Miniprotein binders against b1l550. Designs and how they scored, part 28

Target 1, 279 residues: b1l550
Amino acid sequence: MRLPEELLERARDIHSEAPSHRIKLDRVGSFGLKVPVEFKGFLLLAEADVWVSLPEGRRGVDLSRQVEAIYELSNPPKDPFSLCREAAISLLEKLNYADSSGVSIRFDAPLQDGESLKYYGVEISSIASDEIINKIRVEILGMTACPCTAELIRAYKSSEIAATHTQRSLGILEVSTKAEHPDPDKLASIIERAMSSPLRTYTKRPDEGGLVIRSLSNARLAEDVVREMIHLFLEEFGHLPEDTHILAAVRSMESVHMHDIYAERSFSLDEIRKEISSH
Short names: E, the ipSAE of ESMFold2; O, the ipSAE of OpenDDE; V2, 0.75 times the mean of E and O plus 0.25 times the DockQ between their complexes.

## First folded at step 17 (miniprotein)

Design n6 (at its last look DockQ between E and O 0.94; V2 from the best seeds 0.74)
Fold by ESMFold2, look of step 17:
Structure n6 (fold): chain B 279 residues (1-279), chain A 111 residues (1-111)
Amino acid sequence: as target 1 above (279 residues)
Amino acid sequence: SPELIELIRRAARLLRIALLILKYIGDPEALERAKKYLEEAEEIIERLAEEGDPELLELVDKLAKLLELLARALEELKKLGNPDAIEEAKRLLREARELIRELREELRQLE
């Protein structure tokens, strides 16, 4: 059933009225939209959020325009970074009362793993005002091996037993920058290289042994993984604007405990360089 | 007057959107889209200049300068692939963004 369009002339436009409490809102939007994206040759189903700021004198947002804006740009499917950036600008074009807009897009990114694929989490956003600020968060699992237990076992038998507990650890890099979004595969690589070993989708017995030996030879505390992530990030992305903000974190699902270990550091590129050079 | 201040706000917004399109979406369709925003802003700026309100003259002059910077950036970007033109466009867009920030702050202070 479709109501007669003539009703639009009789009905109040509730959204364009002034609100009873004149308070501006920072984010008003449509969340959980399904959009197709093309990422590195894969067609993926992503989830998107779109929003705009709402001034104190406007009661509501034209929510159908928000959906139309991103829908119009999603066919044919295109890379999620262009979609994110262009939709953020389109929101400002379509919603003339908004001072800022934002778009976020979330998907599981495929990554080559020998003859198979594995996946890691990606969330990107673009926030438009008088410039665009791009954010990207990457999450990927790796393996860590505890150096403290390794040292205790070594001391017990004077290197007769090379062993320690190993566990999955979730590495996180989040980057906020005025530059283009960093390549998520490069961020994922930084996280994996900071771990004791990458995780594989499957291995055969000799390869599994090698993976474990690699992890034991590269034992790291969660704190050390975060520091290594920062070092590797600076090496590869130190060219980004100095006000680029990074969060580096690890959540380690410690195999010998009922709880997780967490470590994080946030910083700007300018801040961390000064910190390192002062020591 | 409040009516003229609102026209200034509208022109500044059109020019800000043109800036975003020129800086972040550089294809020929986007350049044509930005051009339309510049043309609409130009009409508003001409109307403001005809009114000649001396208390708003500085703001109108800034709008005219902003339009000039963006129009020049558009012409440079139409030379697709020319490295000198790209660098000139970046310089012009940087100046334009600073002017937009000044305009927004001045308009906020007049509220």
Scores: ipSAE 0.686, ipTM 0.890, lowest interface PAE 1.4, mean pLDDT 90
Fold by OpenDDE base, look of step 17:
Structure n6 (fold): chain B 279 residues (1-279), chain A 111 residues (1-111)
Amino acid sequence: as target 1 above (279 residues)
Amino acid sequence: SPELIELIRRAARLLRIALLILKYIGDPEALERAKKYLEEAEEIIERLAEEGDPELLELVDKLAKLLELLARALEELKKLGNPDAIEEAKRLLREARELIRELREELRQLE
């Protein structure tokens, strides 16, 4: 049932009314929208969040205009980076009372693995005010082998390649910058290279054996993985603005424990450069 | 006058939107949108100048300067394919951003 549009002329505009309490809100929006995006030749259905700030003198946000903003820009589907930035600006245009806006888009990004596909999780965001801050979060699974257990077993049985426990580990890189979004494939590659070995969607028996041997030969603590991620990040993305903020983290789903091991470092490029130069 | 301050705020918002469009989108359609915002801001600035409120002169001057910077940036961005024009536009937009930040901070202090 659709109500007559003429009712809009008689109804109070609730959103434009003064609130009972004059308090600014930081974020008001629609979360869990589904929007199509084009990413590396794939058409993907992504989850999107859109929001704006609400001034103290306005009761509510015109949420329909927010939804309209992102869907207008999503047809035809475009890359999620441009979509985030353009939608953030469009939100400010359509909602002229807002001081800030934001868009977040989440999806599983395809990653070629031989003749098969693997994936990583990605969240792409843009926040607009006087400038746009771009944020990207990449999460990809890899494998770690424990060097401590390996050393114990080596000491016990004298083997060149000591057995050790291996586990699935989630690597995380989050970057916030005033520059363009970093390439998520490069971020995923950094995470994979920082681990003992990557995961494979498809393995033949010899390939699987080789993957395990590689992992054993490159045993790393969760702490080692985070440090390696940071090192590799600096090599690849050291050209970003100094105020760029990074979170590097690993969650290791340890196979000998019921709990996970977690390690992280948050830093700005300026901060970490000073730290490294002091050594 | 509260009314004049609101006009200043409105002009500042329009100019900010134009800045964002010029800096981060910059396609032909976006340039036309930015132009419309600049024109609307110009009308407000002219009205403010005519009122001649001595307490707001500095803010109005900043708005006028900001408008000029963005208008020049727009003209440079219309020169598609000229690397020098693009760099000049970027310079102008950086200057505009700094001025917007300053202007907004001053406006917050008036609240």
Scores: ipSAE 0.673, ipTM 0.870, lowest interface PAE 0.8, mean pLDDT 92
ESMFold2 (binder alone), look of step 17: mean pLDDT 85; pTM 0.867

## First folded at step 18 (miniprotein)

Design ko (at its last look DockQ between E and O 0.01; V2 from the best seeds 0.00; counts 0 for: pae E 21.1 > 1.5, placed apart)
Fold by ESMFold2, look of step 18:
Structure ko (fold): chain B 279 residues (1-279), chain A 111 residues (1-111)
Amino acid sequence: as target 1 above (279 residues)
Amino acid sequence: SPELIELIRRAARLLRSALSSLKSLGDPEALERAKKYLEEAEEIIERLAEEGDPELLELVDKLAKLLELLARALEELKKLGNPDAIEEAKRLLREAYELIRELREELRQLE
């Protein structure tokens, strides 16, 4: 059933009123929307959040306009980066009382793994105001091999044993910049190369042996994985604006423990270059 | 024979590994890995060509074409940071990817 349009003439416009408590809100929006996107030739169903700021003098947000803004741009499906940026701009235009808007889009990105596929997590966002801030977070699993145990076993009197514990480790790179979003495949590659070895969807026994040998040859502490991520990031993306902010982190699901090890570093490009030049 | 089909599958796997390494688009360590995969695949393809099995000739020819595409992509990526070379490498890698998919379908038809 549709209600009569005539009611709009008699009803208060609740959203446009001043609230009883004049407090601005930073994010008011619709979260968990399903949107189609096209990424590297794949059609994916992504999850999106849309929001705007709400000034202290406005009681509510027209939520249907938020959904309209992103829905109109998502059909036909297009790349998630253009969708994210364009939707953030559209929100600010449609909800002109806001001084900022934001869009986040999350999806699992396919990555070729020989004849198979594997996936890594991507979340992008664009926050529009006087300027646009673009943020991307990439998460991908890799393998780490403990160098401490490897060294202890090597030093053992019968040193013909090459062994250590290996585990899955989740690598994280998050970048916030005024430039366009960095390529997520390059971020994922940085994370994988910082690990002792990439993970595969599956392997046959000879290939599995080679993977393990590779990981032993490239044993790394979680702390050093983070340091390597930063080094590789600076090689690839050192050209980004100086106020670009990065988070590099690893959560290692240590196979010999019931708990995880975590290491992280946040920095701006300006900050880290000064730190490196002082050594 | 089953032995020759397994050699074809091994060569295809090596070429796929080279493709994956070349997707790093100029990472020197990945280029070295790709080179090793291509050299090993080339040895297998030469052995298959010397056997000259008529029923497998089309598969061996496709392996040779795939090897050529990936070797060309490797040479383009050695031109460190050249935008034209990077775009040519991407084109070659897309063509190689489609050829790998065709090869896999044909191998399934033989079994």
Scores: ipSAE 0.000, ipTM 0.085, lowest interface PAE 21.1, mean pLDDT 84
Fold by OpenDDE base, look of step 18:
Structure ko (fold): chain B 279 residues (1-279), chain A 111 residues (1-111)
Amino acid sequence: as target 1 above (279 residues)
Amino acid sequence: SPELIELIRRAARLLRSALSSLKSLGDPEALERAKKYLEEAEEIIERLAEEGDPELLELVDKLAKLLELLARALEELKKLGNPDAIEEAKRLLREAYELIRELREELRQLE
């Protein structure tokens, strides 16, 4: 049922009223929207958040315009990078009282694993103001083998194979830059290469054995994983602007403990270059 | 200079805030807020004009034009109860909106 337009003319525009408290809000928007995106030849249903800033003199945001902005750009489906940037810009245009806008798009990205698919989590974001900041977060699971336990077992019982416990570990790379969004597949690859071994969607028994042996031969602490992630990131993406911000992290779901081990480093490219050059 | 670019950005933000306030189409409190934003923007634009940076001249001219549009819209909106004045204000605000959009795009390219 549509209300008569005459009633709408009589109704106060609640959103344009002065608030009881004149306080600016940083983000007001719609969270958990579902939008189609095209990614690497796949049509995916992604989750999207859209928001704008709200000035101190305005009670509310025109939420319908925000939703309209992203869905107009989502038909036909396009790549999530362009969608994110274009929607952020469109939000500022449609909601001209906002000094900033943001869009975040989340989905599971397909990754080829032999004849099957595995996946990584990705969140693609753009924040628009007088500048555009592009952000990407990649999360992918891998396997780590503990070098400490391996060394203890070696010391206790001479073995040709350094037995140790293994665990599932979540690697995280988050990049914020004024440049284009970094390639998420490359970020996922960096994380996998930084771990003891990747995970597989399916394994035959010989392949599973090989995967475990690889992990044992490449035992790494959570700290080692993060440092390796940073190293590999600098090799691949060292050309990004100096003010590019990176978070490299790993959460190791320890198999011998009830708790997880977590390690992280946050840095700018400028900062880390200075750190490395001092050595 | 980085300082002048920051002044341009600040002026643009103030003018955007003024535009937002003027969209209320006659709310007295909003009109007063708009006036304040315009006054602050004017001071910055005058400083920018005095510096006379040839690389920023086009941006400063756009700011000045935007200020003028919004100031005129403010004056029209003060004419409470005049339908023609409201329509004129709407026209001016539409022009201002397009100019702000252009200015924002140009400022993003200066990064």
Scores: ipSAE 0.026, ipTM 0.416, lowest interface PAE 5.1, mean pLDDT 88
ESMFold2 (binder alone), look of step 18: mean pLDDT 87; pTM 0.884

Design o1 (at its last look DockQ between E and O 0.98; V2 from the best seeds 0.77)
Fold by ESMFold2, look of step 18:
Structure o1 (fold): chain B 279 residues (1-279), chain A 111 residues (1-111)
Amino acid sequence: as target 1 above (279 residues)
Amino acid sequence: SPELIELIRRAARLLRIALLILKYLGDPEALERAKKYLEEAEEIIERLLEEGDPELLELIDKLAKLLELLARALEELKKLGNPDAIEEAKRLLREAYELIRELREELRQLE
């Protein structure tokens, strides 16, 4: 059933009224939208959030215009970075009362793993005001091997081959910058290289043995995984603007414990360079 | 005076959207959208100049300068694939960005 179009001329425009409490809002949006994106040859179903600021003098946001801003740009599917940037600007064009806008797009990124695929998590954002600030968060699982237990076993057995517990660890890199988004595959690579070993979709006995030997030969504390992420990030992305902000973190699902270990460092490029140069 | 301030705010917003389009989007369709925003802002600025409020003249002059910078950047960006034009457009847009921030702060303090 559809209501008569003539009612639009008689009804109040509730959203354009002034609110009884004149308080501006920072983010008013439509969250959890499903949008198609094309990422490195794959057509993926992504989840998107869109929002705008709302001034004190406007009661509500035209929510259908928000959805329209990203939906119009998502067909045909395009790369998520262009979609994010273009939609953020389109929100300001369509919602003339908004001082700022934002778009987040999240998806699972495929990564080649021999003859198969594995994946990692990606969330990108573009926030527009006088300029655009771009954010990207990458999460990927790897393997870590505990060096403390490895040392104890070495001392006990006097063995040249270390043995220790291994576990999945979730590595996280988050970057906020005025430059273009860093390539998520490069961020994922940094995280994996900081770990004791990458994870595989599947292995046969020789491959599985190789993974374990690699992890034992590269045993690392969660703290040192974070430090290695930072080191590798600076090697590859040290050219970004000095006010670029980074968070590097690891959550290690320690196989011999009922709980996880967590390590984290956040910094700007300016901050970390001063820290390194002082030591 | 209050209605003239609102016209200044509207023109500044149109020019800010044009700046975002010119700086972050570079395709011919985007350039045409930016051109339309500049034309709309120009109409408002011409009206503001004709009314000639002495207390607002400095703000109006900043709007006119901002329009000039963005119009010049648009013309340079129409030379797609020309690295000298891209460099000049970036210089113009950087100057426009500084002017927009200054203008917005001045408008905020007039509230």
Scores: ipSAE 0.715, ipTM 0.902, lowest interface PAE 1.3, mean pLDDT 90
Fold by OpenDDE base, look of step 18:
Structure o1 (fold): chain B 279 residues (1-279), chain A 111 residues (1-111)
Amino acid sequence: as target 1 above (279 residues)
Amino acid sequence: SPELIELIRRAARLLRIALLILKYLGDPEALERAKKYLEEAEEIIERLLEEGDPELLELIDKLAKLLELLARALEELKKLGNPDAIEEAKRLLREAYELIRELREELRQLE
């Protein structure tokens, strides 16, 4: 049953009323929206969150306007980077009482793997206030080989390539910058190159054997992976603003333990440059 | 007066939105939207000047300067494909950003 539209004229605008408690809210919005995006020639259904700040003098946010803002911009589908930025600004335009806005878009990004596809997780965000801060989080799986076990086996049995246990590891790079979003494929590549070896969707036996040999030859601790990610990131993205913030992390799903090993470093480009230069 | 302060806040909001559009959006439609916001802000600033409140002159001057910076940036951005114009626009928008930040801080202190 649809209520008569005429009732809207008689009803109080609850959202515009003064709240019982004059408290500002940082984020009020709709989470878990589904929006189409175009990414590298793929049309993908992404999950989206949209929000704005709420001033202390306003009871509620016009949530319908938030939803309209992102969907108006999503037709036709566009790249998620532009969508985030444009939607963040549109939110401020449509909700003139908001001091800040934000948009986050999440999906699995296709990544070419020879003749097949693999994927990485990506979250693209833009937060608008007096300026826009762009955030991107990339998560991709790789393989790590344990150097400690390799060393023990080498000591026990003389071999050119020491056997060791391998495990699947999740690498994470999160970048927050006033610049444009960094290329997520490049971030994914950095993570993969920091691992002992990448994962493959499709392997023939010779390829699989080569992958394992590569991993054994590049045995790395979780700590090594994070350090390598940071090193590679600085080489590729050292041109970003100095106030750019980075989280580099790895979660190793250990094959010999029931628990995971986790390592991370959070830093600004300025901080890490000073750290490296001091050595 | 509280009413005049609200007009200043409204103008500042419009100019802020225009800044964001000009800085981060470069398509013709976005530029037209920014122009509309600037025009609306200009009307408010003119009204504020007509009222002649001496206590608000400094704030009004900042609004006027901000409007000028953004209007100039808009004109430079309309010069599609000129690297020098783009750099000039970026410069103007940086100045505008600093001025908006200052203005907003001052307005927060009046609350």
Scores: ipSAE 0.696, ipTM 0.876, lowest interface PAE 0.8, mean pLDDT 92
ESMFold2 (binder alone), look of step 18: mean pLDDT 84; pTM 0.864

Design o2 (at its last look DockQ between E and O 0.94; V2 from the best seeds 0.76)
Fold by ESMFold2, look of step 18:
Structure o2 (fold): chain B 279 residues (1-279), chain A 111 residues (1-111)
Amino acid sequence: as target 1 above (279 residues)
Amino acid sequence: SPELIELIRRAARLLRIALLILKYLGDPEALERAKKYLEEAEEIIERLAEEGDPELLELVDKLAKLLELLARALEELKKLGNPDAIEEAKRLLREAYELIRELREILRQLE
């Protein structure tokens, strides 16, 4: 049912009023929107969040304008990084009371895996105020093999048994920068190379055996996976602005425990360089 | 004067949006959109200059300088494919960013 337009003449504009409690809000938005994107030749259905700041003197946000800001730009589907940046600026254009805006776009990115595809998680954000701060978070599963158990088994009565527990580990790289978003495929590659072995969509038995042998040959503590991720990140992305902030983390679903192991390190580029140069 | 301060805030916001467009968007449609924001801001700045409020003279002068920097950056960006023009636009936009930061701090203190 569509209500008569004449009601707009009589109804209060609740959103433009001053609130009874004059408190500014940092994020007021519409979350969980479905948006089509084109990513490296794939048409994907992404999930988006949009928000703006709300000054103390304004009671509410014009929600329809927020939603229009991203949907107008999503047809035809375009690159999610461009969509994110453009929508963040469009929010400020459409909502003239907002001092800042933000857009997050989340999707599963396809990655070639032999004759098939596998996927990893990507979330990008652009936050606009006097400038745009770009954020990207990449999550991908890999395999880790425990070196501690491997050493104990090797040492046990001079055993020739090459064994240890292996498990899925979730690797995480999160980057916040004033530069353009880093390429998510490169971030995913860094995470996979830091682990004992990548995961495959499927394998034939000879390939599966090779994958397991590779994992055992690259046994790594969760702590050292994080260190390797940082090393590889610096090697590939050390050119980013010095105030770029990174979080590197691993959550390992240890197959012999009822609980996970977690390791993380956050740093800025200038901070980590000072740390490394002091050794 | 609250009315003149509000005009200054509006002009500063239009120029900030133009800066964001010029710095982060590069297509011809975006440049045309930025031009419209600069034209709207120019009208407000001219109106403020006609009022001649001595208490606001510094703010109006900063707005006029900001408009000049962004207009010059727009003209450089229209020189498609010229690497010297791109570098000059980046320099102008960096200076404009600093002015926007100064303007916003002054306006914040007047709240």
Scores: ipSAE 0.718, ipTM 0.902, lowest interface PAE 1.2, mean pLDDT 90
Fold by OpenDDE base, look of step 18:
Structure o2 (fold): chain B 279 residues (1-279), chain A 111 residues (1-111)
Amino acid sequence: as target 1 above (279 residues)
Amino acid sequence: SPELIELIRRAARLLRIALLILKYLGDPEALERAKKYLEEAEEIIERLAEEGDPELLELVDKLAKLLELLARALEELKKLGNPDAIEEAKRLLREAYELIRELREILRQLE
């Protein structure tokens, strides 16, 4: 049953009323929307969050306009980077009382792995105010081999390849910048290269053996992985603005323990450059 | 007057939106939208100038300057394929951004 539209003329605009408490809100929006995006030739169904700020003098946000903003821009499907930026601006256009807006889009990004596909998790965001800040978070699984156990085994029994336990590790790079979104494939590559070895969806036995040998020959602590991620990031993305903020992290799902090992570093490009140059 | 301050706020909002469009979108449709916002802001600024409130002169001048910067940037961005025009537009938009920040800070202090 649809109510008569004439009722709108009689009804108070609740959203435009003064609130009982004059307090600004930072984010009011719709979370968990599903929107189509085009990414590297794939049409993907992504999860999206859209929000705006709410001034102290307004009771509520016109949420329907937010939803309309992103869906209008999602047809036809476009790349998630443009969608985020355009939607963030559109939100400010449609909701003229908002001081800021934001859009986040999440999906599993396909990554070619020989004749098969693997994936990484990605969240692409844009936050608009006087300028747009672009944020990207990439998460990809890799494999780590423990150097400590390897050293103990080597000390116990001399071998050319030191046996050690291996585990899955989740690498995370989050970048916030006033520049364009960094290439998520490059970020994923940095994470994989920082680990003992990448994971593969499809392996033949010789390839699997080689992968394990590579891992054993490149044993790394979680701390090593994070440091390597930072190093590789600086080599590839050192050209970004100095106020660019980075989170580099690893969660190692330890195979010998019931708990995970976690390591992270948060930094700006300016900060980390000063730190490295001081050595 | 509270009414004039609200007009200033409205003009500032319009100009900010135009700035964002010009800086981050730049496609022909976006440029047309930006133009409309600039035109609307211009009308408000003209009205403010006609009122001649001495207490608001500085703000009105800032709005006018901001409008000019954005209008020039728009014209440069319409020159598709000219690298020099693009760089000039970027320069103008940077200046506009700083001016918007200043304007917003002043407006916050008036609240």
Scores: ipSAE 0.682, ipTM 0.871, lowest interface PAE 0.8, mean pLDDT 92
ESMFold2 (binder alone), look of step 18: mean pLDDT 83; pTM 0.851

